# Miniprotein binders against a2bj90, part 2

Target 1, 235 residues: a2bj90
Amino acid sequence: MSRSARRKTSALNTVLRVVEVFASIQGEGPFTGTYSVFVRLAGCNLRCPFCDTRYAWSLEAGKPLGVEELVEEIARYEPSLVVITGGEPLLQRHPLNSLVEGLESLGLRVQLETNGILPAPARDEQLWRVYHVVSPKDVPVRVPGAKLHPSWVDYARATGRAWFKFLVANEQHVREVAEYVAKLGIPRSRVYIMPLTPEKLDMKELLELHSRIASLAVKWRLNFSPRLHLLVQLP

## First folded at step 3 (miniprotein)

Design mX5
Fold by ESMFold2-Fast, scan of step 6:
Structure mX5 (fold): chain B 235 residues (1-235), chain A 107 residues (1-107)
Amino acid sequence: as target 1 above (235 residues)
Amino acid sequence: DPIEELWYKALELYLKAEELEEKGDLEGALKAYQEALELALKSQDPMLVQLVVSQLLAVAVRIAEKKGDYETAIKAYTLAAEALLKVGDEERARELLKKARELEEKA
C-alpha cells in the first residue's frame, strides 16, 4: 500500500460523527458523581419510545471530527472520566477504537454506554480495555429489535469491565430483570436498576420514584443507579 | 470470590436441570432443581432463587399431572415458599402455601 493510501485509510478510521462534547457529572451507573466529559456520537440502531436524545438518532446529526482534534478537546477539560455515549457509539466502532487509544495514551479513564445489540469488544480491540455500561432494551421495556448480544456476558466475566443497567418502573419489572440476568449468568454485583422516567416529573415526584426504585434495589440485592443529573438539574 | 463461584455453580446446575427436563427426565430434573435451589439460597441471591423456584414448580406440577403424584407437588410448593420467605418475598410465598393447601384438598 502507498503512503497516500495508508493516510487515507487511517483518516477514514479516525473520523467520528459527534453530536456534542460537554462537561458534567456522570449521573448514572457505577461511576455516579464523577466529574466527566461526555462525547455524544451520532447514530442509533433503536427507536426507543422513552428516548431523551432523539436528536442523536441520525448519523447526519453529527459533525465529522478527527480523533486527534477530539482527544485534544476532551483533554482541555481535565476530566476524571470520559463518557462516550450516543445514539449507539458501537455503530462507529473503527474510529471509536482509535479515539480510545488516544485517550488511554493520556491516562484518561473511559466509559462506553451501549445498548448491547452489537457484539462486545474482541481482545485485540482498544475497546477491550475500557469500561462498558450495557443498557439492554429487551427486558423489561421490550423495545422492538433490542436483543442483547450474548458476547457481553462473556466479556463481563472475562474482564470485570461491564455492568448491566436496566430501566424499571415497578417491582414486576425488577422481578423480570432478576429472572433475565440470572438465566444469562450475570451476577447481581454487575446489575443496576434505574428509574424509568417516561414523562417529566416535578422534583417531589422524581425523588419519590427514586426512593421507590432504590428500596426495590435493597430488597432484591441489586445495585441502584439514580438519574442524578435530573435531581441536580445538570445536562 | 467464593460467593460468586457458588452462584455460577448454582446456575450451571440449573442449566443441567433444564437439559434433563427437555429430555423428559422429570424426576431427574426435579432433583437437580432442588439442588440448584439450595445453592442459590447459599449464594443469597434473590434473582437466582426466583428463577429456580419457577422451574421447580413447573416440573413438580407436570409430575403430579402425569403420575397423579400430588405429594411431590405439595412438597415442592412448600419448599419453594420457604425459599421465597428466606429472600423476603412474603407475598409470593403466601400464594404458594395457599396452592399447597388447595392441592392437599384435591388429593
Scores: ipSAE 0.000, ipTM 0.165, lowest interface PAE 17.4, mean pLDDT 84

Design mX7
Fold by ESMFold2-Fast, scan of step 6:
Structure mX7 (fold): chain B 235 residues (1-235), chain A 107 residues (1-107)
Amino acid sequence: as target 1 above (235 residues)
Amino acid sequence: DPIDELWAKAWELYAKALELERKGDLEGALKAYQEALELALKSQDPELVQYVVEQLLLVAIRIAQKKGDYETAIKAYTLAAEALLKVGDEERARELLKKARELEEKA
């Protein structure tokens, strides 16, 4: 059995609660179309009514997996991108930093998907060095308790490694997003709007919704994120 | 299900505690985690209680190590165990009470 390159980490017994690990294509955000391994962590600090991954809300939905074993499993896929998602990955912050250290030591590119309620990485965290797609839930959909932590705007300006992705259903939502990002001083170049997909859309309805939101992105001079995996029927 | 106001408030205090901890205000963080724990128990979300308990213990241990006084850690283990008992995590509560007793005997 082959082993990967040596790591500097001393957190070999650190455990993550992992729901699933699978290869797919990143369907959303700035890395859309990239061959990726998805690592879905258990636990979430929100209960969004439109959530697609309710099975990950409970910490007990995740199996305990050591950081070293998880790094080895991810490496076997030889991905162009490792997408760490959940739930809310930052709830498992300590072992997550150890995972990121292990992945970075192998030269793997890492992207975190977060709701942005918990503080952005500090400079002494391994998480400071990786990409973050922040999905605020305080605008436009207004999930209770979902206030974006102000440190994410500072992190984005300091590193250039954060983008903000908003779920939108109509032009009023886009207007609210535009006002929100202007107030916080988030550059339009770091803002994505993405279709809020209702349950039970057929393929024609899904494509029409994508077309409408993409047109609004052009009109409002914002970036557009598809939900590509839904359009091509990948997980 | 609607998100309870207490549940949302508990997460806000948890986020505040993490920010205080990040800035090196460990005693401010400990207080905020204790307040978050009280609200988490009232919200009846056992997983939120477990997240708060974990951070509460880590901060209390760091304070104790920095000041050389393990009484803070002993109190934190006891408080955490009581909270876990209230949410039905009897096994973990038992382990924390054992740890509190071990620290008390060494102190």
Scores: ipSAE 0.005, ipTM 0.351, lowest interface PAE 10.0, mean pLDDT 81

Design mX8
Fold by ESMFold2-Fast, scan of step 6:
Structure mX8 (fold): chain B 235 residues (1-235), chain A 107 residues (1-107)
Amino acid sequence: as target 1 above (235 residues)
Amino acid sequence: DPIRELWLKAAELYVKAEELEEKGDLEGALKAYQEALELALKSQDPQLVQIVVFQLLEVAYRIADKKGDYETAIKAYTLAAEALLKVGDEERARELLKKARELEEKA
């Protein structure tokens, strides 16, 4: 039966491996404080030493969900923002474009979080029209295998829909970030520095770290990203 | 640097294969995934190998199902098993070889 066969074929082309879906407040980047639904996709092409989501590294960590089913689940939360994160979401690029199309059809604002190793969206992709927070892993804390794809800088200039977020622990890291973005021609207005949080900090230590990195952002004329969800104890 | 360049080329081929798959060019996608797998193996990244293997098998199965011939799927399962053995994933390699044998019996 052609209809059943087409449904099965569509499912294969529009299935995402999803680790978790949950509502929270976006704690990071340009949309900090926004009521959001987080969609964590499985699989990652890096093994970052300070990764907080090692449980998402394997594709096996993700349950296969159809795009239509996932759109319906997200819509039930009535979010102001849909944050698609992972692992590395662009590893599931084709069904991700279908997910974005479904979410935009409902008028939902979408933000993708990516390590920027895979190419930026092309103009004919649905992903071209959404917001991207790119977290390069080649500076200042070096990760083996990491290198920002140059198309992300072009995409940011062309669309104004990409920002670059860097994990920093001290002033030397901020200096390295400033040199890196200057070399690539990334405007400071599109650059965020964010506290690199060690394995476990108490609330006092976490707040002190935030204060220190925020002060460096002011000094170096860069934007500051908190980890607000950690400070207010949300997922 | 040379290993990183191989990794980037593998990742770019993976994205190109996804694009071809989206356009309905399953044969082109299969070929691109096979090339991505070869480069992923040379880049010595077991995780990228696993990711490429997953997509390779899905596309190969779709081609086989469309043709009514499981030869393409069997070849892909054996190629994927060989790749997994090279990166030390013996358990998954055995599972894929069992599935290849099951497809041969059904064919």
Scores: ipSAE 0.000, ipTM 0.225, lowest interface PAE 13.0, mean pLDDT 80

Design mY1
Fold by ESMFold2-Fast, scan of step 6:
Structure mY1 (fold): chain B 235 residues (1-235), chain A 107 residues (1-107)
Amino acid sequence: as target 1 above (235 residues)
Amino acid sequence: DPIRELWEKAEELYRKARELEEKGDLEEALIAYQLALALALRSQDPNLVQRVVEQLLRVAERIAEKKGDYETAILAYELAAFALLEVGDEERARELLKKARELEEKA
């Protein structure tokens, strides 16, 4: 039975539950416009009402892929950026650190998308050395259970490798974000506001929403994140 | 010892979550157990992970029964299953995922 336990532990450290791997353009955040490979990991610790990737919520939505196999698949795309997203990728923290190590060994730039409920990386993790876009869901969208872990603010200050991206629908949301980041001591230079897109907008409505939120970003002296892939009709 | 510090922080959060649970602050308890679970996984102590998993599931079931929030219960089963996979307990993880599916059908 010790053999079974060792096999399971060894396999777990080298295996990720992956929903999909695909090439596209990063449409959001500080690396908007970058040719990227997206790695969507299975499992999420939230059930956001506005979630576009509900198919990734379940751990069973992911197929097991070995870290080495996944690194090889990603490398074939020759990406400028590897975006690791989900669900919540930090749920698979141990094998994720191994994936990051493999990708960094190839000189690939890595960005993680996270809801920030789980703690920020520690200095001895491979994840300490990559970029993180933290998308808090406690403010302004008020998702139950979505409390930002305070270690993310410390990580951002210590490394300069974290940004905070907030979904906003109107000026009241932007005001709440401004108050939230001021209270936590997050510099405005590390804050992005992004349009909260309701169900199926036509292209004119989508562009008008982007214009409105971008104008609010200028007014409130915050960074603006588009959803560029939606505007150019990429996944 | 950084692993020892992670373990101590996980144990502290586990105790705090227990206090919140006893006071009926179930949503705050759930958040505290999730944080304790994350630290327990990084502390490399499978026994602590199992203890946190059991309490996380209990709080989720109480939220589901008292507030009708079956989505939170399903979420907790899936999160616990992933933690068990991380520590090599595949059989119990599959059992929790099966329970999550059963709750989806009830809801």
Scores: ipSAE 0.011, ipTM 0.361, lowest interface PAE 9.4, mean pLDDT 81

Design mY2
Fold by ESMFold2-Fast, scan of step 6:
Structure mY2 (fold): chain B 235 residues (1-235), chain A 107 residues (1-107)
Amino acid sequence: as target 1 above (235 residues)
Amino acid sequence: DPIRELWEKAEELYRKARELEEKGDLEEALLAYQLALYLALKSQDPNLVQRVVEQLLRVAERIAEKKGDYDTAIWAYELAAAALLRVGDEERARELLKKARELEEKA
């Protein structure tokens, strides 16, 4: 079968639109420092002004890849962690279940990066068993169309497999995050604040920003996520 | 029947989204249509998916026109395109992605 015909008839189960696959170090969140393979899926349901991966916004930016081919490509890197990111990977939710099943069969650990607008996994989904880093975009700087689905809070409490990561630039942002997570009942132990990095920072400015946000994390009793890959100049 | 239950939940959420839209609560209507779309996709009913996509896009366009929130419209076009690809309507998906790109250039 041609790839186009397969995409039309099997897109639900077997084909993902993939922008890039590469090895690096996870620079963010609870698994910072882990040797990882990144799978960037095409398509996004938001248009964040501070987005670093605008090239992944269009679904057409992705090449159609079969799940089996993708699993084989990932396996060749022998990663400690597979990071599925995007765009918004849950836009391709159904074929993601097949991908996760294939990766699990090889004993690989999977982390999904999501904006949390679409519902959290149900117990009958393969995605229910993997790790999720949720980046809500309704606070501190609200992105149009962004609203965290409430099922993510329930999923985090039920499974212990979700964390919430917020981009912050100053103490007012941290205060807004603290109020937001308290209102939603998100445990502080599941919350990370991360520096909102403008496009053009030199290394001194980047380090100073990291230091400032880390200090605020201590003050507000929240976890801190660096952007380690930026500090060590990896993809 | 698990699939029938998903379909009924999708229809109920679609109906609630319609009520929110009529009341002028466009942002809440948009999010309700997004949830209805997710359930419609799980129910494997391409006709329901198409109905929800139509309303999702209409609300997103109204938000863009009334509030100048073109980012929301771009998001909605991308989401609708992804849903249409899943149900095999590649031609309409391509049209919606082209529309999203055109809106980005104007933004």
Scores: ipSAE 0.000, ipTM 0.186, lowest interface PAE 13.9, mean pLDDT 81

Design mY4
Fold by ESMFold2-Fast, scan of step 6:
Structure mY4 (fold): chain B 235 residues (1-235), chain A 107 residues (1-107)
Amino acid sequence: as target 1 above (235 residues)
Amino acid sequence: DPIRELWEKAEELYRKARELEEKGDLEKALLAYQFALELALDSQDPNLVQRVVEQLLRVAERIAEKKGDYRTAILAYEIAAWALLEVGDEERARELLKKARELEEKA
């Protein structure tokens, strides 16, 4: 491949449509409490009714940023964790692998948040080596078009680098999750249940909701994810 | 009074769910009604439980009609039936479980 052809291919593979980049505390999942930089990518393959980030649904909502520029911006925050979220980040899979390569070269720990509709990473992808929190939308309340790709279960077993996080409102939802993960052979140690928060609750209501879902996690022997950022009023 | 506080929260969340329903956010309304139902059960008010159940089922049926999401309606019937069993309305609970089974056969 000539240098000119390589530059054109690199340019196409090294541009991401980015909605926002900001520092916060990871409020959810296995890395709760970690000082993180959040990178929200544009575009989504679902239209979840409970989505709080509808502004990220369109690819046009994102500003085109070069991978090297984005790596430099992230590095300035000196984060303990880089959280790549969206929309659905895997819609931009090719430039995302380039981003992960750049972040990994700096020794940065990377976590992807994905709805799991698109296939899990292959062994030859940079994404194979990072952490994934998969949020299936086919249970307990089915989102139209949602279906977890079966490769995510195989990826989790092969790597130990995937967890499955479910939004739950009540014990019936927890039962549905328990049945779903048992049927798919997902170990309970890889499963998080998280409170599904209605539009706005006051702080006492939020804490009581967290307490109830946490109690259900104990009862069903599943992991509990808070929504810590909501409790401490961070983005 | 902890029971009175739970009742007030159930009532407030019920009102918020009603607003979501009126705005056409049916699936958010359904989730809010499910939360209101749990709080209503904790408040030990059978009348509030019955009121929340009615709205939850109506919203679930509308979602099923608009999106063909019969699974959502089935889950709502089952959740409502369990709530009614807890407040001693066994007859209505059986009716809802029968409707859930009929809808499952239709799917």
Scores: ipSAE 0.000, ipTM 0.091, lowest interface PAE 21.5, mean pLDDT 81

Design mY5
Fold by ESMFold2-Fast, scan of step 6:
Parts: sequence; structure tokens; C-alpha cells
Structure mY5 (fold): chain B 235 residues (1-235), chain A 107 residues (1-107)
Amino acid sequence: as target 1 above (235 residues)
Amino acid sequence: DPIRELWEKAEELYRKARELEEKGDLEEALYAYQLALELALESQDPNLVQRVVEQLLRVAERIAEKKGDYMTAILAYSAAAVALLEVGDEERARELLKKARELEEKA
């Protein structure tokens, strides 16, 4: 019995449910402008009202792919950065660690995008050594059930490999982010505010929103993240 | 009570800023003190304003001395002076504005 269970566990450590793999430019966060391959994993533990990737919420939306096959597919793009995103990647934590191991063995740089509800990596995980952009959903546009796991603050301070990215629409949102960051002891240098973009904005409205949020970033001495891919009309 | 909530937030930020300062995270401590000062003013607690001003100025001065960033000290003295004027401490506010002007001449 134990042998059967071990074989099933081993298989689960080598298979990921993948929604899509595509090349683009990283439009957000500390690596904005980098030629990247995006790997969107299926499944999410939140139902955010402003989510632009609702098609990835279900695990059923993902095709089962072996870690080795996925590593080979990613490598063919010859990316400067591998962005692992979609739904919540940490829901598939064990096979994700195997994927990261494979990618790092090829010298590829990896960034994970996460909502931060699940714990930060432990030192014995492959995920400990890669970059993380954490998007807390408890401020300022609060999602019910969302709460940042406190281990992410410790991880960011210990490693310098985590940043915190917040969606904001106005100055009150920025103030709430500033209070949140100060109370949790998140280093200000690791904090990004990013425009909360409603579904129906034309290009002029998108530029005006970016300008307003960037000005608030300067005023509040926080980093600014654009949504560059939206401005240049890339996926 | 909105004023009580503002006071609790200010006190929490003040305590967090003290913790950051003790750990040597001076720039993060300064940022937290600045937010605590803003909330303390809105809570209308002159004693809390005075405590935050004292620590904010000390941290800003340490940053200026360690990194040569006199602009940070000038801005901190000016902000503290405005806060002190709002709670009726005109004498101390005048002294801080004088110190800001002296630092501006060194820049």
C-alpha cells in the first residue's frame, strides 16, 4: 500500500495543470520590460472581482503536463525571464518546486506571481531561491477571505527576493497601502503600486490613470508599476 | 468613534516605527513615523504628536548624518514644525524652522 501511495505522490510531484504558455514582455513589477515566457497554472483560492484571468480559476481549465515536457517547451522560447502565474501557482506547490528545479538547472531566471495567502517558501524548497511578486488582496480593494501570510514579510527581509504589488485607483487607496506596509514592516523599497484598470478604458483613459498613479507613487515615496502590456497592446 | 480609531492606528504605527528604528531600519522607521504623525494630528492628541515629532526628528537626523541626506532632515523639520504649530507649540516650531533654514544653507 505504501508503495502504491508513494508512486501516486511521485506522479503528483511531476505533473502540473497548465492553462497557457506564451512569450511576451513582462508589463508589471520590478522586471517590467523584460522578454519573458509566461506559464499560467490552473486553479485559484480567490475569486477577485477585478480578475482578468477568470478562465484560470478552475483546475479543470488546465492541461496536465509533465514537468520535463514543460521545461523543454519553456526553454524553446529562450526567455530572459520565466514568469509563473495564473490562478494561484502555490496551489500546485510540490510539482511547482520540481519545475523551478528544472528551469534553474538550465540557468533560467524565474519569477513567481502569487496572492500571498499560502506560506512563503521554506529554505529547503527550490522556490526559496527564485523571485516572488506578491499581490496581497486584503488592501485596498479587499477580497473576502484574503489575508497575506506573515511569512512573506520575513522572507522578503531575509532574502531580498520578494516584492509587494498593490492595485490602487486613488489617493485613499495609496494611503491605505502605506499604512498596511508600515504596520507589517514591509520594506518600502519592495512595495509597488499599480493602476487598478477597469474593464472598459480607452487608451487615453489608460494613460491618464497611469499618470495619476505614478504621481501618487512619487508623492508617497513608493515604487510604481505600470501595466505596460496593456499600453503597448501585448498579451 | 472615528477619532479613537485614528488614535489607535497612530499609536500602532508609532510602536512599529520604534521597532523598525531599534532594528536599524532607519528609512522605514522614518516613513512609519511620518504616517503616525499624520494620524496623530487627525486624532487631535497633542501628547502623541509630541512623541512622534521627537522620534521622527531623531531618525531624520541620523539618516542625514549617516548618508549625507540633508534634504530628508530639512523636510522632516518643516513637517514637524507645521504639526507643532497645529498643537500650539509655537516656540518649538520656530526652532525647527530655524534649523531647517540652517541645513538648507549647508546643502
Scores: ipSAE 0.000, ipTM 0.245, lowest interface PAE 17.9, mean pLDDT 82

Design mY7
Fold by ESMFold2-Fast, scan of step 6:
Structure mY7 (fold): chain B 235 residues (1-235), chain A 107 residues (1-107)
Amino acid sequence: as target 1 above (235 residues)
Amino acid sequence: DPIRELWEKAEELYRKARELEEKGDLEDALWAYQAALLLALRSQDPNLVQRVVEQLLRVAERIAEKKGDYETAIYAYELAAIALLQVGDEERARELLKKARELEEKA
């Protein structure tokens, strides 16, 4: 056992690589419309073709920020919800658990957005206690390298604190999502479909796309997630 | 002992990943090594972390070479760098982040 390595590791485990912190409205998923502060962590284990946050892909895109300093900054916004996103936040799992502990100590509600490739939280993690929106990238349009970790289904059933959100462009995508969640035993009540929005849609096109996907959600008995921030022109 | 249980699960996944790699199931091996790495980090065993990192990088490089999938190699370098930072190996982590950066320019 190396004492020097242990001391350096301890210090690093209280630091997160943070790209940005900002207040907005949660535009997606089960908490749509909630006044939120967004914490975007650096680093991602995928390179999705339609990613809107390519600037966060590299771990080096983030500035090192201490957990206590970050908790204080978040608290100043007095948010109804703290949304931890990235890249892929679970790449910084150990200091992320410390951040969650600090936020919960202040009574703040926390939601994590993850691609679900890395395992779901274990009972001994602070992350076990917060909300998770999992965005699998193995269906309907498969992203190279993407595979949902099976522990997320078990976590969702055990806690009721996980939902699964899928980007869809058409009815064939919805059919593939429906087959996927049925095979994995994911309850339809935990499933959201959301419009896959190409760059440079005008407002009329955005509304028409939202309408089409919402109609498919009704037809297939799935939940619908808008991209509300795009419609109201917020970050 | 929660740490011992995490260590045992990490070793089991590491062994399974090695078997998948030997069979040529590189994609499944990659996911198993990733799972093993995360459990190894939680078990606080730097030697196990280093062993898993080495195999994860080898499998990712093989996938990149066979399929031209630079995205997988970039992902593996960044994940390995984060793991190495957590066990105090800053120099090697910095080297892997540089390699990830260089691959992004070529992708």
Scores: ipSAE 0.000, ipTM 0.251, lowest interface PAE 12.3, mean pLDDT 81

Design nL1
Fold by ESMFold2-Fast, scan of step 6:
Structure nL1 (fold): chain B 235 residues (1-235), chain A 101 residues (1-101)
Amino acid sequence: as target 1 above (235 residues)
Amino acid sequence: SEEERKKLEELAKKYQEEAEKLFREGKYEEAILKLLEAIFISEQLGDKELEAQSYYLIAEILFQQGKKEEARIALELALAIAERLGNEELVKKIKELLEEI
């Protein structure tokens, strides 16, 4: 019988739980090298063994920020690209659409990083109009409970605004990715393979790993994503 | 650099031409993907004219596919840009197609 529940729900739908906001260079995916502001949202629906951002897994890790305040903070950096990442940003879907609307009204380009478990944007969402880098965790890394929602393939085909980025350690992983994308009908031109980087590689080891995975991308006719920020020691 | 800017201009034009060819061949999804690459480059160049033209062409392709809701969204994006540019010819074409959906 709580009238306050409606107000609480409405407030949650206008507020994002944000772990951090910082400027850097996008080090990964189709926009590698772009001056970007990163917005890390709290909460995740997976517990990946190779996760680089475990501190963002809990919604409680994020501070509540109003959409308007967040837009103002992002705009202060004058970025070429706004990267919304997490956790899993689509867990905060309603206020995320409002954030995207605010950023687009300022002429800012937006890219979402998502694990693709939750459905792709519907046509009536602001999220339909922005770029998405989908990082499936079912293949090749086989995270339990991870399964790419099939709507992401339809979204990618319809809009050309989604790419699929896969963590790979060796050629067998690349083979599994190639079979996976063929089976799901994911366009090869929208597929990136990226080095799975273990903790505490030195610079020589990191460069050698990048070289190896890049060579496999050429061999298998897939796009290559570096982890450029690791190579240049940026966040 | 000026060299990098010229390469991006050439690449955007190439994607537009490839998209038109794919559209004529009935390869609608591939045509849209090429146009979205052209839009991405146009954004990097600040070429709002190319961006508006590309969204309009996407809308034509989507309309041909019977995807009227997606076509409307592309038209609304093209219209906002075309109106700010004062491109009366493009605004007229966009409004004509909007009346059909």
Scores: ipSAE 0.000, ipTM 0.134, lowest interface PAE 18.1, mean pLDDT 82

Design nL2
Fold by ESMFold2-Fast, scan of step 6:
Structure nL2 (fold): chain B 235 residues (1-235), chain A 101 residues (1-101)
Amino acid sequence: as target 1 above (235 residues)
Amino acid sequence: SEEERKKLEELAKKYQEEAEKLFREGKYDEAIWKLLEAIIISRQLGDKELEAQSYYLIAEILFQQGKKEEARLALELALYIAEKLGNEELVKKIKELLEEI
């Protein structure tokens, strides 16, 4: 096979639209505090008013990058965790499975951040084997067009590899989350509440918000996710 | 099971029909979402024909939105599958749309 033909057939299975790759500390969810490489994929199926990464909404915002090149770039950082985020990474599901396969071949732990609108992984996907933090946008923030795919609850129950992370501003939001997860049968041990942070909070206000939401997590017997990177001023 | 397989086949067909309706209504993102669901089911079933057809339809929607680079990616995925299947009619449609991008 010629180099051009080989490149074309391989690229169709292993090309991702990538916005950025950078090292930081995972600031959110069950792996908070972990030295991580973040892979931000382009494209999103939502337009959240509180989105911090609007620059990633279009697939055109991402540069095409082969899975092999991306795996090599990630490996140079020697991360404890690879966080695949976006936009919505499941929009690029096929080449994403190839990326996961490459990363797992190196013994790297992989976590996907997803809005949960698209179906959970099937058993024959590489994505079935990795961790997922699902951020539903149908409660309490009620983003138009958002609806959690019911397969995520089945996936979480079957694998123990999914958690559900909710942005909350007050106790009424926490109550709505509690009712939502009870109705769907999501165990409290798999649920995180996280502060909904407006763009213009100073450090004192940010810490006070974290304290308030953490106290609500204790009261409602849910897990708490900080936004640690904001508190320590990392990307 | 045979019953589960039949349910998945019906569900995938339902998602494709819903996607076509949403596309006609100008609800592009919702249409793409339904097609992505059909693709996941097609992979569970090993139905590569349905998978290729769904990627092609996604490309048509993306092209209509003016998202040419995204449409090209979907077409390249559809082409890879369609060529391996020997589906000459689908290959022709994919190549025609690729020329417009």
Scores: ipSAE 0.000, ipTM 0.142, lowest interface PAE 16.7, mean pLDDT 82

Design nL4
Fold by ESMFold2-Fast, scan of step 6:
Formats: C-alpha cells, structure tokens, sequence
Structure nL4 (fold): chain B 235 residues (1-235), chain A 101 residues (1-101)
C-alpha cells in the first residue's frame, strides 16, 4: 500500500477488537518493572500448546472499540508504557497504526509484543517508531506454522527498536537459541531468554527455575527476562 | 496457516453480512464498524475485491448520513482498488456515486 493510501485508510480503519485493558507492571523483557497499561487485542495466527491466553485466539473474543475511545481509556491510567499484546496484534495492523499515532500524539511510549510471523513495520508505518518485543516460536519450542519473518532482523538492525525473547527450559534450549540468533545475525545484546514455566509451580520452584535460567543467561552472555508478575502475583 | 486463512475468510464474510443487516436497520455507525473489521481482514488475506466492495458500502452509508467528505474519501479508496482489479462494474458504481457528492 502507498503511503498516501495508508494515511487515507487509517481515517476509516479506526476500530480494534479488544479483549481487555488493564494496568499492571510489565513483568517481562527489556522494560521489566515499568508501570504499564496492557491492551490485549483479539485474534492469533498460532495455536501454541503452552499458550496462557487461549481466550484471545478468536477475533470474536474481542469487543470493537474505536481508536479515539481506546486512546482516552489508556490515557486515564497515566502509564509510563503502553503494552500492546494479544493474540497477535499485527493481525489488526491498520487500526493498530492509528492507535499508535493517537498514543504518540499524547507522548505515550508504546511497546508491541508479537510472534514475528507477520512482517516487521515498514518505514511509512507509525509502528516503525515504537518498541517491539518479538517472541519467535520456531526455536527452541517448535510450534507448527511458526516461522520468524526475516524482515524482523532487518528492522532490528535498522532501528535498534526490536528485541527477541525466547522461552527456555534447559541449557540445550539456550544452545539452540544461541545457534539460531548467530545464524540470523541477531546481536546477543538484543536477545532475552525467559523461563518456560510449567503449570502448578509453587513459589520455591518458580524461584529456582528463574535462578537456573538466569545463570544460563550469564554463561551464554544473553539477557535474562523474568516473569516478574508471577513472582509478585499481578495479572 | 491454511486453516487460519479459512477462518479469517469466514469471519470477513460474516462481518460483511452483519454490516448489510445493520445498514438495512438504520444502525449506520455499527454497520461501518463491521465493515472496517471486514476491510482489515481482507487486507490480511490480500482479498482486494472484498476490500473495494466494503469501502464502497461504507461510502453508501456515509452518503446516506450526509457525510459527503468522508463518503468521497471512502469512494476514492474503493476506486483505486477497483481500477487496479479491472472491476468495471464496481468502477462504474463508484463514479456514479462520486458525481452525486
């Protein structure tokens, strides 16, 4: 789509299917600990066996909200960060660009969580200017249909606004991640490994798992992402 | 995936049908919201025919509401796509409505 057509389309394409909006602390990735508003968009292009948000898989799980109404709702929380997640937010790409434009006009910082199957933002999209945490599902947990779009590596190199976050359970998984990112030319400084948390862990087990994965991050010279919200019992 | 693509095709068709029903009921804002959802899905699928048809229907609704400038914008979107597709029937309908604005 041309730049003119994209701007014109955003004037009419101003509705998002939204599952939930809530304030919490970002528990994962490069902005861990930040007071954030989470916007969970409906729809997903994967069916991950370990997915915690299966209720968001269908577009019909979301209610239609106008971009202007959503911007006003988010602004009332006065967040340090707006986290747009889902499902897969890029499935709603056009109204998402309109949302980003509205949030940026208020000086709000935006982070997108994506599985990276759909292409990275183009230079003429509002999404080009925001932060992205990409969670590839092709390594080490092999989800059918998952393949990172190569444009995400180019986007990360061009902008410095993308990080890659991988779920890992053991050292073999970390080795596979290290080989994967080396092959793609992703700098280790942009890579996070995060504990793959089995269901029904008690607090001691959860802390021990975090400790083991953090130690592996040090050993392999990668960044570590906790799942802080699980440790402090926030949503 | 192929299975996910089929689900999106079914959903886009459902939104278009719901929009037509809402338009007939005089629920113009709700009809437009459903059509915008259909457009978004059609863009994900590369279904330019559905995209053009949906913009045209939005334009009809906006024209009925007396929102001439927004109707013109929607018709311009529809025209660009319909011309690229070579859909002569749709191009004719769009140009006819543009003359009334």
Amino acid sequence: as target 1 above (235 residues)
Amino acid sequence: SEEERKKLEELAKKYQEEAEKLFREGKYREAILKLLEAIWISEQLGDKELEAQSYYLIAEILFQQGKKEKARLALEFALEIAEDLGNEELVKKIKELLEEI
Scores: ipSAE 0.000, ipTM 0.216, lowest interface PAE 13.6, mean pLDDT 83

